# Miniprotein binders against q56419, part 52

Target 1, 326 residues: q56419
Amino acid sequence: MEGRTLEEVQEEVFKRHGVLVPKKELEDLAKALEEAGLLLTEKVEARLKEEEEKLKRERPMRLAGLSYPEGEREARAFLEAFRASYPGEGEEARVLLMPHLEPSRVPEVYGAALAALEKTPPPERIYLVGVAHRPLKEKAAALPVPFQTPFGPALPDLPALQALDALLPFELFNTPLAFREEHSLELPLFFLKGRFPEARVLPLLVARRSPELGEALKVVLRDFPGLLVLAVDLSHVGPRFGDTPLTRTLAEEARRRDLGFLERLAEGEPEAALAFLGANPTRIDGVEVVASLLPLLRERKGKVLAHRLDLEAPTLSAVGAGTLVL

## First folded at step 20 (miniprotein)

Design w_1
Fold by OpenDDE base, last read:
Structure w_1 (fold): chain B 326 residues (1-326), chain A 120 residues (1-120)
Amino acid sequence: as target 1 above (326 residues)
Amino acid sequence: SAEELAEKLEELLERIEELLRKIIELAEKGKFEEAIRRVDKFIDLLEELIDKLEELVENPLTKLLAEMIEELAKAILELVFEVKDLLKQGRTEDAIEMIEEILKAIKLILEMVKKIAELA
């Protein structure tokens, strides 16, 4: 309410329209709405505080029993089934681009990631770079706590995280609440932890392109070698994302952009990949991540293992997902 | 007409109330996945409500009242995300408590919408 009281507005309405608003009932109701709003806000603040305090210690699972099994035995069977969904063989990854979409939507794409991980020697640490779907205080953030998984906790690499923080012009350990429900980390981490149970993790989120992050990581990776994982989706098209319902033409354009992006990355030309997208009219999710990691992606040749544009039938929308090894 | 729009908003609010009751029922039964899906549907309907509130604005008073409803609806939206998070954690009692508070707020919105319709 920009400074106007209900009384002032009632007077204005009376003066302009000659309508006498039943003042008392409306005032009582308005007050009740305000009091209700305050109460709900207090409850939200209390919950946020509780969750922030928990996030100082650990990041619990949020998608267990929904997107993947909670139990370890069932989780292992889940991994095996996803691996089986991809009929091909993988390649050794130094950089892995994989989706963070709901696994059941693109099983073969996750299967391709697992196939690549089978050919990858166990890393000491995994740099897991996701997309921030919530605002961050800075361009990027990290959460330096254990992430819970069905395979036990994914432990943070504190020395490497501290080294990264020291090289950034901003505080890396910002916006802990952005991590509490962030599926772009939780979903890929399930697969990564299942394959590499002893690897430490650097859980990173990117909200906006940060060239500083890529340069800092390039330095850190020299002293703290590991697997770099880009957990990103590709095109987002259809009504859910502001387009018309999915058509053949729209799907072909989404696929063209997804594959053209991935192919240029596979050629070791990440700048060309970004340039190819231009204004990114099909809303490739991973653009800000790739733009941040240019120094790490340059001159790395690799292979596209899988791609899918998955239809969400209820919304006639589609999301692209891919697996790339570099 | 503002009256026709108010009737549509009342119907929408009734559907929202029914969803909230169903979420409670599902949570009490330990059907968290189904409850969460209904929460998502609730969010969609609440967002639709917020969008339609702008259409009720015919004069400065109705504008002010619509803004008050919108503020409360936004607070509900923030809290329902916490409900969803609690359901994901199996914290049934806490989730239900919050849904009950949301139900009270929805009733107040309904009363205000009716009042706006009377003033149009």
Scores: ipSAE 0.679, ipTM 0.904, lowest interface PAE 0.6, mean pLDDT 91
Fold by OpenDDE base, last read:
Structure w_1 (fold): chain B 326 residues (1-326), chain A 120 residues (1-120)
Amino acid sequence: as target 1 above (326 residues)
Amino acid sequence: SAEELAEKLEELLERIEELLRKIIELAEKGKFEEAIRRVDKFIDLLEELIDKLEELVENPLTKLLAEMIEELAKAILELVFEVKDLLKQGRTEDAIEMIEEILKAIKLILEMVKKIAELA
């Protein structure tokens, strides 16, 4: 009952039911709950403010010691092990589509990405386009600060970021808190920084399709050449995502959609890839990123290096991951 | 019955308290990964609590009291995400301080649930 006070409700209960609620004890307890809520909210606000101020200077690691090793030596061994998990050879990438899923779930897919990076000349800069798993104020955002990694900080390309901002109809440097825990950037960046320690980075997030982003990036890439990386996952199916538990039929449909999406991208037909998904019933994560980057993906032929649909057994759900080189 | 539901909620709250204490213990030992996993479990239990609070609503008074508990539970949920982030950073003292405040709030919720049961 929006807007009623405890006192009003107590009076109503007394009038209707004749129950004398011990007013004072209940009032004291209600007040204590309210005061506790206010205190906790103040603590949250203070934390968010602290973290926002830190994000003006750097983006610290969040997944070090969890998803990858914190120490450089161990981190290098981690990279080598992941590379070893993919038995194939890579191809030179101008555009790399790779996962951002927990690395241990799809090691060979990350291994395929590393294989591609081995065949790729060291870029001056990396355009790292991730998926915003939290709301952004705009369709896309960037964070123009160093990102910490076990291999040292990934430094932003400020000139290229500024050039991109100038071409967008919205403020690119929005929603810094969305980057705080965004694994779609942190996990790929580990692999990228490990392979290309001297490359500058443009950490970008897409929340909603922005054709403007793709057009702007196409212009920026002429003056500021670099490797484009799409850090995206594929299908998300099962109970965690609102489906029934994973079945053979559901897994086959997820794989069909993932591969059909990637293959059309590999043919240089990103619009056909999007059209193939339709309403995206298997929830391919990379749709908004691809839809934003159409001008950069058109007419580029490439190859699918790896794909996996990984089962999360505790939830009977699965996530698709792939590596594509263009 | 409202009494049986209150007892279940009390048991759930006790489990939540035990879990929070375990998170503190793990954090103090530098077992941040294990602590974070327990935080995720805490979130699940807290969400379960919120969902069950609606079942306590029998009259306008119990509704108001349940709404107050829900508001506090939401504030706890927001703060526990910050706890998780602090643990990821190895900020043990700050994380523990926040968990101690959450423990106080959980105790208040428990007291309120008991009062709702007495009024039913």
Scores: ipSAE 0.680, ipTM 0.904, lowest interface PAE 0.6, mean pLDDT 91

## First folded at step 22 (miniprotein)

Design t_2
Fold by ESMFold2, fold request of step 23:
Structure t_2 (fold): chain B 326 residues (1-326), chain A 120 residues (1-120)
Amino acid sequence: as target 1 above (326 residues)
Amino acid sequence: SAEELAKKLEELLKKIEELLRKIIELAEKGKFEEAIRRVDKFIDLLEELIDKLEELVENPLTKLLAEMIEELAKAILELVFEVKDLLKQGRTEDAIEMIEEILKAIELILEMVRKIAELA
């Protein structure tokens, strides 16, 4: 030891160790906490990468046993029970608007969708347009893989998806992980696949309105005809959504906005439907999808088959759902 | 009060450890539905811990340490979602591996809570 004896160094270490031991112990523990956090984050990232790779091959059921039965036989009975909850007749749909809200909350609204499907010739493909509940890298996205259902896999229409991608100013296949938990596709698909087991699907999400998507879909639908489905919910009101507790007045306003929106769509006036909502004070879920699909909705007249503003008592909130055929 | 709060947090953390070990046991037995329900209870307890960390803050040092605990607890919450998904898939060994890492992190949080109490 240059210049100082080993004993002098040891003496200073003891003196400082007695003063510094509590500080060093705390610093070591703090570093261990930070390192543990980094390790856990790394494991999450590895899981997300694994799940993203799986989503490049298929999209598994995530709500089986929660929102609908996992077994095929039970799922078919479930489907029929929902149809029975709507005693009326449907109408043939070229375009169908249906909810993505938990099915047990609005059984007759899903039943009305099933009634419309009964009157609809089996399509070769279904353009299923949902609402992205997770951020997308672009305004819209698709996932060109089989979506598993209790009725078998819903196969992607790859030629139609490729044609759509080619017409867009952005890559359509851009955010696989956004589909991992996306119920706005999975819940409607259960009903659609159950009624049209041979139809292929274009599973599409809209995060922000995309006029480009609507124009591209208009072109693609000419060469690849099929059923267009808007899988959207309507008003969202109450504390869960940033309001005061649900009042009769707020509920009446939400119903009026839901129905006014749907009725204007049913008159073939989608721009008027959007204008009617203004700043969208009851937070109708479907606005971005409708705004994207204007070219496909203009001048298509139809009928509102069902509507419900469903109360979520634990949160003193409500969500609207409807069925519209065009 | 700081000593009383630290004791309450220690009791909460011990409940969390017991629950994590029970989840491992259930997963080993293939009782995935029950294991998942216990994961949901674990999430509730961990969120309670996070809420109580603000009460531990008495000075800039305890604030820093509480924030470090909170960041680790939030990382645990992110990982436990993946634990639930692995259990839904029946991937017992992978789920247990992640739960063991969470247990190690919980022990570190417990040690830090004890050190904060010594500083107060």
Scores: ipSAE 0.701, ipTM 0.926, lowest interface PAE 0.6, mean pLDDT 90
Fold by ESMFold2, fold request of step 23:
Structure t_2 (fold): chain B 326 residues (1-326), chain A 120 residues (1-120)
Amino acid sequence: as target 1 above (326 residues)
Amino acid sequence: SAEELAKKLEELLKKIEELLRKIIELAEKGKFEEAIRRVDKFIDLLEELIDKLEELVENPLTKLLAEMIEELAKAILELVFEVKDLLKQGRTEDAIEMIEEILKAIELILEMVRKIAELA
């Protein structure tokens, strides 16, 4: 349809159907529609430029009052309630896999992450690796600015970010707007900043698997030790994700794939974890992050602390979430 | 029938117009949370419009016109997310200005839907 003029289509309709439409009136209306669309697009572009300039200085909270409380005191109580939802004890983590799903849906999974953090010495920095939900200009990106939280700003580790950027075959600081609404960083960061208020952060996004990112991070972590966090969700099944309505069989398969994936990661076998998923028929969210970070996951043994396949009754769908320490 | 579908789309577009005017009223009164909830409803209605546009396609002309409506509706959706953000910031004048432009665009869509119905 691209490239055809209204006149060409009108002539085709006349030849095919014998209907002569009012050419000028229709053409004027079509032009008005196109002009209106261009105007609205220009207004969006102006707004995006405004927001992009703000993102070069800081990343504001976008989910306060929605996913977690705005005020620090209420946010602290919220954090403690989540820890209480997981009655177990954690283990020290050098690598933590945790979800980015809405916290109220999987409170014990976030609680397990908090339990692991309780056993983890406060790191100087956190490598927070989320999943890009908006396109990136490259396979991965970072935003080297403070991220606001109810617990104060999470400051960027600029030396580590600059070292990482220098090792990559692409510019790491490449798509600021992709961070504007990115919950896969904001939601885990709330918990991480609440527990480690002095840690600096490397806020990273993966859009497509990047072996180069994992190799570069392995080098950077030697010089800038810290906690590596994979902020990923697991299976996505049901009509919201393009399937038939959720059945017991599909839910059981999603749970099996989630746990099989996590267990192989816990054995230090990330390639086997990816191979286990095959074509990834339950759409585990974390595969691109894991595939990027293979050098950091190989031979690291650990433990699955929690898992939940959370039912979305209104959409007849489900999303999996887990907590893994390595 | 195509005539019944066109009437449904006109009804939907009228609901959308009424909703947008209500959002302006709420924003002017400083009722931002209520205005934002109405923006969410507007988004639902506009997505419903987009879904129904495929049912208008009977020939190359109606296909082209439906595609033009869809493109404008998608531009409206993109702008309305910015309206929601402006309301969250309490930027009433900016939000209302954008809503007024959206209203103009909705009126154009309504006019085009009526023209498509005349071609059926």
Scores: ipSAE 0.700, ipTM 0.926, lowest interface PAE 0.6, mean pLDDT 91
Fold by OpenDDE base, fold request of step 23:
Structure t_2 (fold): chain B 326 residues (1-326), chain A 120 residues (1-120)
Amino acid sequence: as target 1 above (326 residues)
Amino acid sequence: SAEELAKKLEELLKKIEELLRKIIELAEKGKFEEAIRRVDKFIDLLEELIDKLEELVENPLTKLLAEMIEELAKAILELVFEVKDLLKQGRTEDAIEMIEEILKAIELILEMVRKIAELA
């Protein structure tokens, strides 16, 4: 409590304004507010400690029964329906860019990812790189525990994770609580585990661009080959993100930015993709992930399979999603 | 006037209380998706409350009292994120217990807002 005490302020108000503040009632109420604040903080700290201890063993589902079915049978039917929503055929992926948006908003974009996975030989491991929507202690982090899914646990590749940690100039195993509610890993992992039940996973989050991560991963991939997945959304426009309500002009600009970004990635020019965005005025979510993985994306040519700008009608806002195979 | 602003804040706090009670009701019925949507609405209303508290500041005393309310409101926001996480897990009893503590804190804020209006 480094601020002025209530008593000091009461004395000042009396001296300046001649107003006798009812001391006792106000003091009792102020004390009650402080005690309430302390109690709530203690409850938060207790919950965070409980969850941090749990995250040493496993990452439980948070979106089961909300974004996807909890039961395995229903989850398999869900995958089939999403695959059916994309009428095209996929391509073999060495790198897959896919969304982490709520699946019901962009079913055909997830369907395109499933189509690509159908053409992809089962990998031994999946490098799943998501976006940290919460602060990390370092530029990137990993959680080396099983992630729960309706198809059973996605098991970590501990040898590959340890090899990655050894090549980074910072501790990779940081900020476990950032993984607790991170949808950028949970949602794509549902689809990936459903298609490749035997694959090990490296669950990675990027908060800030880390060129070191891309260089380290390039080395690790030599000894530990696998599928690289970028779980990223595209443009975020409208009132929820600080813009005016969605207009035709704003939607056209968001689509132009999204497609221009994806097309340059499909040409094997990730630096040109980043340069095309400039200050990123439409807030493409995946910029820090792509900027971290440049060594892995250079000269890799591929195809954009799907794109959608999805309107959230209650907020007149929109989010872009895309599927790219490299 | 400070009195008109205080009335608006009291109305907002009443809406917040009603919303918290509705979240409890929905959680008790196992309607977790609907409960979670109401938690998001609660966050929006509480952030609106924090923003409007700055408008009640007329003197050093009302400033101090508004800062105390803001500190408690921030603690409520942190705990509400835990409520949302508990609801996602189907931990109904734990979520309700936390909401009941938040309701007590909102009652204290309402009383303090009334005192600020008397001192303005």
Scores: ipSAE 0.699, ipTM 0.914, lowest interface PAE 0.6, mean pLDDT 92
Fold by OpenDDE base, last read:
Structure t_2 (fold): chain B 326 residues (1-326), chain A 120 residues (1-120)
Amino acid sequence: as target 1 above (326 residues)
Amino acid sequence: SAEELAKKLEELLKKIEELLRKIIELAEKGKFEEAIRRVDKFIDLLEELIDKLEELVENPLTKLLAEMIEELAKAILELVFEVKDLLKQGRTEDAIEMIEEILKAIELILEMVRKIAELA
């Protein structure tokens, strides 16, 4: 207790108000609360330690049976259904921007990503760059362990990860616990592993814009070529994000921001895409990732394959999702 | 009045207890998705409780007691995230064990809220 002791407060109340607080019962209860708090904290610490030790070996699934099927057969049927939800044809991707939103919310956007992957030669490795929804010790991080999927483990490309670490001014292998529940990697990885079972993976998270990451990756990609995947969502609008309930005007603004962002990326103008957002009033999720990867996005022309602003009806909020190939 | 607020907090705590018991029931039935949704609801209710505790502060004693409740509530929030993670893994027994400890902590909070009401 960083403040006044219960005894000191009881004495003060007695001196000022003449009220005899039933001392013993209150003291016993206060002690019981403190002891309970300590016990719960110890349990949390034990769990965090257990999970950190596991993350030295592998990243287990967290969303199997929730967001996607756990069984391989069912998972394959899931991929086929998502692909079928997008009626178009894809294009070959060197860079793929895809969502990390709950797949059931934006099936055709994931379907568009699958369509692009159908036209993409199997890469040796996938640079999967997600968004850190938890704090990182550094601007970016990687987890150099197998990620479990229904299609088997996505194995890390250790040589490429080591090469990247060597070029960064900070330790890349930081904050392993930030990866344990990070859906921005797990959800896209399901689709990527299902399509490219033999590809190695570099699971990367960005918490804050890191120009150093983009420059380092540009060098690493020369020696370790692969598919770059930006696993990012777009606008986040409505009460869950501090806005009023979704209106036509708010939805139109979100779509305008999303499409304007994606179109400028498709033109090979990532700086223009960031500038277009300004203060990012609709909270496009992918801003820090794109800002980190500028050297890899410049002058690459591509195509927007899909976009959706998906309403979460219970909260009257909406999240934008898109698929872009470069 | 402090008494009216205490009654509201008691009602909220009872809802929280019922919700925790429902999470256990759902987990025992293997309904992990439904259990996880209820955990999210639990978090919302507990955050609401923390916000309302500030309204109980009338004097230095009630302030101290409210701070103690808040500290325990924060510890519960940290642990409930671990419960959610365990449920995602299908670790039913471990999740239930932690929920049972949370239930004990909620009972202590309820007792303290009642005591604060007596002191107001």
Scores: ipSAE 0.700, ipTM 0.914, lowest interface PAE 0.6, mean pLDDT 92

